# Ledger of designs, part 7: VHH binders against Putative methanesulfonate monooxygenase ferredoxin reductase subunit (msmD)

Target 1, 366 residues: Putative methanesulfonate monooxygenase ferredoxin reductase subunit (msmD), of Methylosulfonomonas methylovora (q9x406)
Amino acid sequence: MTSLARADDLAAAPLARENCAVSVETKSGVFGFDCAPGETLLYAGLRHGLTLPHECATGTCGTCRARVMTGEVDVAWEEAPGAARFKRDKGDVLLCQTRAVGDCVLRVPAEVAAKPARHQIPAYRTGLMENIRRLTGDVISFEVALSAPMDFDAGQFVVVEAPGLEGARAYSMVNFTRSADRIELVVKRKPSGGFGDWLFGATAEGAKVKVFGPLGRATFHADEHKNLLMIAGGSGIAGMMSILASAAEADHFRTRKGYLFFGVRTLADGFYLQEFAQRVVEAQGNLEVTLALSHEDPAGADHPDHPGVKLASGMVHEVAGRAMAGRYDDLIAYVAGPPPMVDGALRTLITQGGLSPSAIRYDKFG

## First folded at step 1 (VHH)

Design x04 (framework vhh_7xy4_2)
Fold by ESMFold2-Fast, scan of step 1:
Structure x04 (fold): chain B 366 residues (1-366), chain A 120 residues (1-120)
Amino acid sequence: as target 1 above (366 residues)
Amino acid sequence: QLQLVESGGGLVQPGGSLRLSCAASGFTFSSYWMAWVRQPHGKGLEYIATISSGGSSTYYSDSVKGRFTISRDNAKNTLYLQMNSLKPEDTAMYYCAKGEYDILTGYEPKGQGTQVTVSS
């Protein structure tokens, strides 16, 4: 009987009929917020301005770990990879997978701030799927027209919930605009089905979706006046495109250097190449872009059709490590991609690059 | 119902040859790069070779380069590994893996594998 034709209807889950009062004990003190029926505790806390720990916000990373001290909760995805080492008998949960059944008290083993000065508070918006474009055989770009403008920082992501599909999925914004009335997202097809299959089925145009965001802490700020290293695999390039757009708006590469390494299997799997070439020209020698080919040896050092895009053979984090030797000064590193690539990049940046963890900002995709 | 079924392993003397096969089903085989990985008894997974979706590009670990050849037949949804000049160190359970990422790491075997034993 309940139709999920509207995005606000997606929030109406059967677990509780009214808002639940949530209290969270943190290292920084005790905070309170209301959780709506069917809403996860992470999203409820975040939209009230609490900086609750999170990375993926979709069950895979484990960063949003908390303990239920009192009250009853429902866990939407009990087998979530991020919860593999939790003491569930003692009330350990992932806040991004947990819904309140009634009033509850949580303990978060972290320092939490309420409404910090340099913040964009996440909120729910409805969206319409528009401008679906195929970039390669397995990569699709699409836009979501938002019901209300969203302010976000370059490198941030949203979670999208599609009608008829279980769970929310995280996608970094490709564009960067002030007070965005539309966001651009990109998806690389995964064989696990779900949202990717729905989108690649070419029936998604005009569909109504639920969007929550902005999310993520791997954000670019031009006023930090740092050189940029960007290492991306697969759809991890999305956030890097947003960072490049923000850097261009701030004329950041006039005085700072940038290095982008984008890992793809073969030359034919490369995308955004014309935009990379144009960004390199605009930066007047201060931006280098390298396409790392894991499954092909390039015939030359430069892309034949896109001047300014360099080619190299190997895994993207190893290509970056070799190219960046001796070039880690005054730098913030951004890393986005699948866990093995991110872990490899972190090892290289910390052990070979000598970067502190605070100078490395990353997103892992499940 | 994604399935990968490895076959073609066996006992072989040093210097011998074997041809492994991997029958794939439940996904569009021609759209994905594929890999061979192995696991020696009591050790971790070791990457051996990868091949692009169309078969035009191949990469090998240094331990097998020049001795092993990876190939595929997209019409038959089958991946192959031709193993020549086999050494005792090549003794392992061999698995095929589907690429879910654009990098040479992160392979997770899901099939039962095929055992290769090199000894006299």
Scores: ipSAE 0.000, ipTM 0.113, lowest interface PAE 21.4, mean pLDDT 81

Design x05 (framework vhh_7xy4_2)
Fold by ESMFold2-Fast, scan of step 1:
Structure x05 (fold): chain B 366 residues (1-366), chain A 119 residues (1-119)
Amino acid sequence: as target 1 above (366 residues)
Amino acid sequence: QLQLVESGGGLVQPGGSLRLSCAASGFTFSYYAMAWVRQPHGKGLEYIATINSGGGSTYYSDSVKGRFTISRDNAKNTLYLQMNSLKPEDTAMYYCAADWGSGSYYDYKGQGTQVTVSS
């Protein structure tokens, strides 16, 4: 995060810059909003209630594409994968990676509404890092105690900015609670992941972070009365846990079926297994959970230590495709994970499963 | 058994060219976006290039744009990196990378192939 202390003064004094006025031309008309110092144009627009197009909100997908018509902007991550096909010489940018240097005019070639129909308007909150727990050798869960309650829908995510680390990182909520005063998140460690490395260190507990959300439209609503297919890889399981918690609260699996496929490398990399086994029991035959092992062949069809959790060999979307053959009726599919996995799952569900694109909800994390 | 095997590295003079290959096995290669990343001695991993699952979309870091070309052959389960106009600062261990669940192209990488640009 930006330091508020003066470099030449031992007494802390907050330094503030003026907000920039932003005008956005859309298919639905022209809207205005203010962009705070260091804030990306996407987050600024979203917190003013504008339904700006987005998926990952962190640079990988390209859905938040816009054109800068006038004004000077700064692009935080010029090499962002989502910008690969942009006409940058004509002002094309990713709103999630772009900050205003002064007042500017944007064009978004999409329908934009002034207020989201079903979702809460995203907002900034500060949070305190609490209850940091290792779940496996490279998976860690943590809670963020929020400065103000956040209402969210099951399947939504937040972006988190940690002190001293550049950029925002997207994490789906694991829990489900209306007017949440704390949120539970999970991350998988990787060598190039500054946030993950910071979490595995000694200084993260009690640290103050900045949280923006709720974000995402891949949300579960029990009143849609659909069967559920959930496909998750790695930390993409987080949002599925929230969906399962919401479904349990609504007693959804009393009359509807659920299918969860969770991809990990080996049996030892599985987590939340006891929670899955308990959910399967509570659903009385209407929920199936399969752990898909990409780097290990299971000795049997069932997890030896967790009754009710099935095992299969292969990549999670391929395992799901084989298991779901002939079982795509009256369902909504939820897919969460890295862009390559999500794209593979979408292809399987649409072309091999015959599932309508309107019945698929997904989140891509970069 | 997921396996990525890089090859094609070596010693080359500044201004020279090398073509790196990555042979993938143990997974459905055509379903995943792939990346090349590098690690100079004593430094962290640096993203170089990415290519989508179908091969129609590519992206490059500013340090290699215009000099390097990433490509793939899904029928052969092979990823390529054509490196032209090599500079001493391109000296690094180069890794082929696939993402199987962490939300990163660095989730899994192979053994690597060393590229040394020196006169």
Scores: ipSAE 0.000, ipTM 0.130, lowest interface PAE 15.9, mean pLDDT 79

Design x06 (framework vhh_7xy4_2)
Fold by ESMFold2-Fast, scan of step 1:
Structure x06 (fold): chain B 366 residues (1-366), chain A 119 residues (1-119)
Amino acid sequence: as target 1 above (366 residues)
Amino acid sequence: QLQLVESGGGLVQPGGSLRLSCAASGFTFSSYDMAWVRQPHGKGLEYIATISGSGGYTYYSDSVKGRFTISRDNAKNTLYLQMNSLKPEDTAMYYCARGYSSGWYEDLKGQGTQVTVSS
């Protein structure tokens, strides 16, 4: 009901063109933030310094579950795997897949805090795709030149949105540098992976992408003076490379031990092997690197082309469990890879290793 | 044409105050988070403060928290920085920057205004 001459214009108005005010009810109080047009509620809250629960930030894990109490929202990916057990009729949503249509009130069943100023607050940056290179038959590396520097902790990741591709994808940084003007990322091609297919295409080099980050809690800090256990499957190795670079910069392995287990199917699927060999030499006996082969029996205990890289047969979390027996003292464990591998590693670390959950830092990528 | 124009800098004694202004034109000002950044002579850019598009949320670097206040007037397309209890370490060229556009961080920065804190 309107006498406005432009009633049809109002009916055609784009959703959430202006910023929307969002209020979130949590176990630790009520917080507010602005949500920009086209932005998901998770990213809006995170860039405002709120410690909203999340793991994958891309629809897979379900950790960013919230309930819409009032207001209208739009869900970008209705079929997201992380939402499979949600009560949609009661307003349950994944914050990483949900956009505000107007002002809204959310309930998050967790403790939430505003970040201290010393922590890196996630932000959006544009990026330019550069230096795309193939590392193996199904692994590709690329760099993103950032519109503004990003300060991040070793082990953190970003989400990337590519032109013409739906949704955001999470990638851990491979490099480590403070105030980074570029980041290095790596992707293992999946059979249905649109992003991987795009990277092998002619249009990816020089393409402009949207980057949000830094994200993630599986961070390395040399001043904790702990021994390091790193268990990685597939592209989960990316964050471990960043941790190794940070540890080298801090000369961490001069006085502390490191153990890296990298799971691949066959010897030919291994990558970063020269860098692993160099890191082992630099650490002067305080870093052990093992390539775990799930579909091949190694001919010997050492990699034939890279002395210092050890070989073992089996699933990476099982190889790590056997090798680490009796070696769990004074360490922090970092685990990154697909959910089944991460869950297997967590079980081993808690039951066999006796590690507290607080000594285990992990990232699950779908 | 997209433009940011800073003003209000000058020479001030330690403990003094200054108010900086930034006049924005050529874009929908209320749709962007805005920031103040500074660059001391011969140093890199340092983040100072951010304000959301609505003005409802503000964030500060530890070096200025409690001393500086960021604000905006969306009706006038103007960003402000109230600087109190100024220290010699605050001496820098101050820039207005467009932070987020529909969730994007865009490196649009003005010409700057010089702040000098000295006895």
Scores: ipSAE 0.000, ipTM 0.199, lowest interface PAE 15.9, mean pLDDT 80

Design x07 (framework vhh_7xy4_2)
Fold by ESMFold2-Fast, scan of step 1:
Structure x07 (fold): chain B 366 residues (1-366), chain A 120 residues (1-120)
Amino acid sequence: as target 1 above (366 residues)
Amino acid sequence: QLQLVESGGGLVQPGGSLRLSCAASGFTFSSYAMAWVRQPHGKGLEYIATISTSGGSTYYSDSVKGRFTISRDNAKNTLYLQMNSLKPEDTAMYYCAKTWTYTSGSYDYKGQGTQVTVSS
């Protein structure tokens, strides 16, 4: 086997041999927690119930920015895109990329809660990779059988660490089940992407992985009794599937409207189309699904094989903006995808839709 | 009322074959993807196969690829699983499931099951 999980230990910067005491200064006061050897400061704080700011939890967004006030730390990925404008000489770090070498003091410029009443506390679980399936030429679905049940909210994600691969990768849950003993995840393969290549290989099925979660705050709750707008690009559709599953379980679309816009390049790049058609039938007119094609003009307004799925040409946030004009009443918007798509959708929702930031829940991946 | 009734299980020797059937009623069968899942005694549910609404797309777990074939007859509201080259490890209760996804993990209804035992 060419998978070198041991090489990660040899390549890593010096790490503590024992748990480190971490103190974090926030706008809400000072909190303490223990950080395990090799653990990032973000995951350590989150599993102790602290609502530390984060979005991607994997180095690209910059939301988990903090300052190291005292103590020695190891930054696993110093050139992470999320840290591009940080004052690293002054101790600025991404908590999702920072490991403790010894006891340290951090400053987080945000309000942080400790163990709030309705908070799903993240934890580590071991998982087994199962049921790996190709959905398109570059999209693959897989399941992880968990060592212990995970309770999560629809729209949340986990990070997965695979043997022989450096770093953790974030994936939103596709399914929705309380006390889940199994989670379903989906990945769009990137050229030369290590994790995607590993998933397409023979050694991924049955492999043991480490899972940390649930993570993310872009969560759906049926008891809010809101209309739903869902805008997704690429693998960002995963969390929307979980939201649709939760909404179906709660019979949410019996009394509320839903609008899903899924952006892909061409008709052939569409996936989950049968699932969308089924959800549209179940919702009896209260759910609309549109596949937005950025690089192809559709021959008609409806998908030829899935008549419940509408087709439109254009970038997904622009298609959504046009379709949603005058339809933003009593609505929460969910947006998931790569940063440029999310940023475009946020601009549309705020400037054209007049939505307050509190009515928009989003995840940026990649 | 929604109902799924599995049949075709039984005792078979290693290397043998069985054909499972699932009769569906109480919902528009042709509008839903369907799956086969199994549960060995004292173990959790294991996904086996899923089929799209038209039957044009099929998905299999790696443990059964090349040995099992899922199919459907929308005119008869019936789902099938052809099982070839059976192994002792295939011994389980087999369930037909109505599903919201092509792949797995989300079953909104499961039938009563049919027992498959692979033994000499």
Scores: ipSAE 0.000, ipTM 0.164, lowest interface PAE 18.1, mean pLDDT 81

Design x08 (framework vhh_7xy4_2)
Fold by ESMFold2-Fast, scan of step 1:
Structure x08 (fold): chain B 366 residues (1-366), chain A 122 residues (1-122)
Amino acid sequence: as target 1 above (366 residues)
Amino acid sequence: QLQLVESGGGLVQPGGSLRLSCAASGFTFSDYYMAWVRQPHGKGLEYIATISGSGGSTYYSDSVKGRFTISRDNAKNTLYLQMNSLKPEDTAMYYCARDSGYDYWSGEMDVKGQGTQVTVSS
């Protein structure tokens, strides 16, 4: 069976099928939950309200590492990058790639809470692909009309399974809506990428997809009353758009400052520029947006077609570091992008900015 | 079709040097940032260094800055990591990775090789 066929079984009849009993030993005690046939252990635990460690939830980062103490499991993607060099003979697995074959006992070396104080417990939904739009030559936006509303926090993501394509893919929500009946996602096409290629094809519009979420811990809350720094590389901009939408709904920038740095290769690779310009105007001086060009020197300090958007040359984390000198007061930083950019940003924020690690929220691979 | 093949790892004594190489094929090498990352046994991935497509910009993690040098030869489609003053803590599987700068959070993997083992021990 493929990942799509297994997902159909889980979505269609998880409670009607024979479930496996899972016990998980954590630093906070022992918790139990049921795992449906073909369901991954991470998704099973999360939908039962357990705050199991995760970042990518799709096999790449390694944060959901656990050990199988007893019982038989099936690993869906044995060569998953996050599992490289695991002690497989000792039972080390990625929970996002592991399915129970029978009752099992896991060990997770982390603090885990049952029933978090929020009502945003991850769940399976089906969705219909709609409003597929090309934003640049290799960037595509799409919406998913959900079978049931999803309440999520700005900065969270979902995993999506497409028809005929193996495996789930993680995408941060671009929009922010309480009890959302639709979510907006964005993807950059890779030459060897299956999902991006499928989206650029004729069969994606109107297609039925499987969605699991909301997921992720790098979330924005206006009631924290902090200034915001947002540093995004490439597709990391998606979660920042959701944060901006949430901040606008709460009139956050009326009393707080915001700084967004968006890294792209060239001026032609920039997208969401009209929305950035609009947000800058609405914030009346309290929001600054800078497009950082890593492979092009800008002709001027401002975008020629979007005057509210500033231009700078360099890697986005270096541009942000220079621009933010002396501006770190009462601030939470959000960082999303490739590991080199995230590592560079973290170094600058901690060593030059003097930020506490608790004031930095990031989405990083592994 | 798209491939990254690492080489140059091995056993070396503390204070020694190694030069890693990564042969890239199946894409326009000069159009991409390239990175070295490592994974010690039983631990997560650690970023080491990145280099721009032209080779004009480099960045290093604090743990290796001043000891390691990343470079590239675009005519040969090859990425290098010169490692000096090696420490036991540098023991890890080293991977060459293509950094597209766009899609690390999407769950679609960047091109990454099978790795080359570096062991620093006396």
Scores: ipSAE 0.000, ipTM 0.133, lowest interface PAE 19.1, mean pLDDT 80

Design x09 (framework vhh_7xy4_2)
Fold by ESMFold2-Fast, scan of step 1:
Structure x09 (fold): chain B 366 residues (1-366), chain A 121 residues (1-121)
Amino acid sequence: as target 1 above (366 residues)
Amino acid sequence: QLQLVESGGGLVQPGGSLRLSCAASGFTFSNYAMAWVRQPHGKGLEYIATITSSGGSTYYSDSVKGRFTISRDNAKNTLYLQMNSLKPEDTAMYYCAKDYGDYVEWGQDYKGQGTQVTVSS
């Protein structure tokens, strides 16, 4: 999720140079697009409507791997974790970390198509930072007022670039609104996390940021009429809040079951608890929410201040596995959090739950 | 194709008022947030105000909050900036900007002609 090698890209727009022409060889044919000075090849392709493979879009996963066939490129973050085993000398790159120096030809070993007309193509928007609120000792919520409306699906994310901070950071939308003029995001402060440190400072409120999105494939659609399993760790809860909001608008839990497992270290690290309790009441028995405590043993099975929220001890994917035994019928699973948590959840859902990979939608963050 | 034409600047005494206008063409004006930015002679661009596509929300830099008002008329494809209680430090070239998510178009918007505001006696 971290792309700290990049300079302040927000300064590049008034100083724009000539665009570079990019050609991409894919399994579906050859596509062309322009890449702006300082822009990464992934974002350039996505905003031209190409469904280029991606997951984190910020250097940690490796899904946006491509090969440079001809032309010169600049790699913003040489040491990106997603590129650790790439054959760099053979032209292997992460498109989310790579900028064109001149015209170039890329090869992407995947099927690529233009986005359907009914879905918004990812685009750059500027935004203003608003309503920055501390939720716990290390969790901050904030809103971004967008320069142009963004239509997104519940579970999608954006990448945010702050002035003076290196690189882009991925955050799932917490809210769900069609044609959103504003988005709500949440971040958990990490060691050496410049963006989190900036949010705790005095200069973030009212600051102008650059936003790119919507991104992500782990999307909820009420017309699939499935039971929902949601497993979230840390800031991965953000996308689940968006899914819950979308499900509420569609009255989804009047006829379908939902199960949310939210992993935190201790009871004091829990947030959105009053909203969870309210959602449980509104679902009239069809939604269960469990807060999984990895570093604390709860005194009881229910949250003392939020009676609709259940408590359990353990890692969130293990808690979910135990609670969901025999309950995987007609279900789509949504998983969001750090890579070790997501990988643990995927193993549990496939081996113990018997779920097809097509029934599991996930995002790996930081 | 995209054009933004600013007008309404001029010379004004400290404490005075001016109303800037921006005529937009070449895009669906009502679909985009709009901004005002300024550039004092020999300095970088400074953000002033933004208005959402519907006009339902407005945002201001601390330096102008309470003195300037941004507004829009979507039927006329026009953006406005009402400037009150003007100070010498408000002297700058003023540009309207399509506060737009297209990376390349952002730079193009700032290359418009602008309108000069000079606050002096």
Scores: ipSAE 0.000, ipTM 0.179, lowest interface PAE 15.8, mean pLDDT 80

Design x10 (framework vhh_7xy4_2)
Fold by ESMFold2-Fast, scan of step 1:
Structure x10 (fold): chain B 366 residues (1-366), chain A 121 residues (1-121)
Amino acid sequence: as target 1 above (366 residues)
Amino acid sequence: QLQLVESGGGLVQPGGSLRLSCAASGFTFSSYGMAWVRQPHGKGLEYIATISYSGSSTYYSDSVKGRFTISRDNAKNTLYLQMNSLKPEDTAMYYCARELYGSGSYWEDYKGQGTQVTVSS
């Protein structure tokens, strides 16, 4: 019945039929932007170049908290984990879950800047799902062929909205290419995960999806000339792959050191092992990759099929802490994974590593 | 000022072929994905094919797979649809569309007059 994609293809009776004017009061002044029908207030503000506070952009972290001062809004996910302690009666909302019903005024208790147009300003693109490949029993990679090129920084992510599924899901780019016409993403299947279940089904290949991005501040820049520490759990490895690709393109490990720790349950749960081995060879001793096994003791110090990949027993942040003792000089740390792992890594990096918060870049995934 | 001008339609017998063209202006053509969408008389819109900004990726509706081919020439700002093995049910007004960014959902912007394809004996 509906053959052409629609801007307002969300079943919510109170949603606005036309663009809404939004005013946001911040510590840096008042800014205005337009919100399209069915669009969340966070994405509307971001695509207008405003640096609205956000981390996950999908309802789990709470960083995009704002207060609705005037006007009507619709909240797509009332029980979002990030909003658990909000004063809803006083207008507290998560901007990533909130859509405008009419013109509204928001208050954001943060400093906000307007980006120049030449910065990587997030934008909507459509995409076609392609090259869906199973990497392990519960890990699947896929590519999205974009309707327009996306210039992004290594370590950034997008949010993907799939047909028939409400809400958006955040995935870091695995590849790195300036002006990319394709992005590669990876997902680890979770119990009752709607997107993961859809992706493991037969109908995802060739499906049209909506993509918003690039997003995220945990970005790699070779011109900072820093040693790199990368700690990843589960699907958090995606952004680290992008960082490794960017570092290789810039020949970064010719003069700098890199350390990657990838946490999995067992040896059989490891993936990207051939790519890790290749990167280690190319770095000529300046890149170390360790697969941390939380539920299996390795038979040796090196992966039997990939000698460039080291093996260690333990939780990834503990393995990294032990291996990195005394090796934190001139370093930026990148951490990505589930909140408990990220929190454990941050504690180690700050208390044992002596790293300042400005030298630590992280993403927490649900 | 977005402008899309479709051409190449006409009357053709079943089993015949037509090549549609869309001349684009008013935007950077090479930076946008493009689509062909059709509307039979008195029915809704149906998207037929989509092509990425570089031309490296294409998608087709099940009704036209194996019969239609979408392509583009970024140097000429032109989108094409090669239509083979035409059937009476392919009779429709054909529009080219640009993927629109900044919408609250999936949005294809089609502002051309269209080109009529009639498949009849």
Scores: ipSAE 0.000, ipTM 0.259, lowest interface PAE 14.9, mean pLDDT 80

Design x11 (framework vhh_7xy4_2)
Fold by ESMFold2-Fast, scan of step 1:
Structure x11 (fold): chain B 366 residues (1-366), chain A 119 residues (1-119)
Amino acid sequence: as target 1 above (366 residues)
Amino acid sequence: QLQLVESGGGLVQPGGSLRLSCAASGFTFSEYAMAWVRQPHGKGLEYIATISWSGDSTYYSDSVKGRFTISRDNAKNTLYLQMNSLKPEDTAMYYCAAGYDSSGYFEYKGQGTQVTVSS
């Protein structure tokens, strides 16, 4: 058995001093962009407006696979899980883990568009860490005050690079606002996690960080006029909070139904409970929120301190499956959490719910 | 560096008992939920039992409920599984796991300890 590698385990690689010219051959034609010293090829392409394939943007999923046709590159994380079956002797790389040493030519076996019409173009910003607060024993919230405003869609994430820590870490925005001067992020402390330990320490408040985004395609758009199913485990709730905020701004639940299932271990591990209760009241019966408790049997059907927030025992995707039987009409599903939970939810939504893959939007973290 | 070391497995006859232990290091053991999972030869991982960070809450799969007991000693950074009334179907490699939550996720599992129930 092996543990999964993380983005913060990336080795420091030799980097080019000057910008490198990159050419990428795609099914849609050839595109060019510049790659800055120390920048990964994925982020360089994305900030130039190219819709390069990606999901995790941090080495685990393999979606940003490309082939280096000519030129020299540095791979920051040789052992990345997403690259486990790549033909490295033929130049296969993950663009999110690869930096240019000089000018290079890449091949991406996908259709790629320039200047996406629906999504904001990702960019680098610096930020200041502010309002770091503990929500539970192992969950911490923080805000990043941005050097320049960022437009994003509800459900999108950023990657954050902290001083003294290797690699970038992906976090979905909790808030939703256009031209955001600050973003709110949330992290669950992991036994092996350097970033969580840094946040729980004394030096994080006021620290300067590097932020790249917005990223991600699991986005909510009120003009689709669909019922919403949201299934979240742990820190996967972050993007769902953003979706709820966007839906509230658009009065979406005035005419559409929403169902949120949030998995936690115990009642004491629940967070954002006051906001859930408020959203349920504002939706006037059109939003249901359920906490799925994996390690505690609830004494009643409703949260004792937050009426309107329902309680159920079990794993979140199984709780959602039982509650949603016969209720999948006119619906888009959003799923966020660790791979085993997302895979379980996808299986239930496709086989039990009969949902088209195009009606399911998901983010896998870790 | 996170490390989980399981021990206590072995060969036992149907109806017998075994006690498994897991020694944890490299993280603050008392702050994390822990689990026991098993993998029969050539099959996928199966959840067996979980225990909250404090030890106040425990959950079991239906196949082991009433026969197995999960417990922890936070002062010793040790997780236990008491296995009674063992059946041939309990034969598997047993792993302890850290960071288990309601979504079914766990961050790490150890090397494992083999349990074989055979007449």
Scores: ipSAE 0.039, ipTM 0.488, lowest interface PAE 6.5, mean pLDDT 83

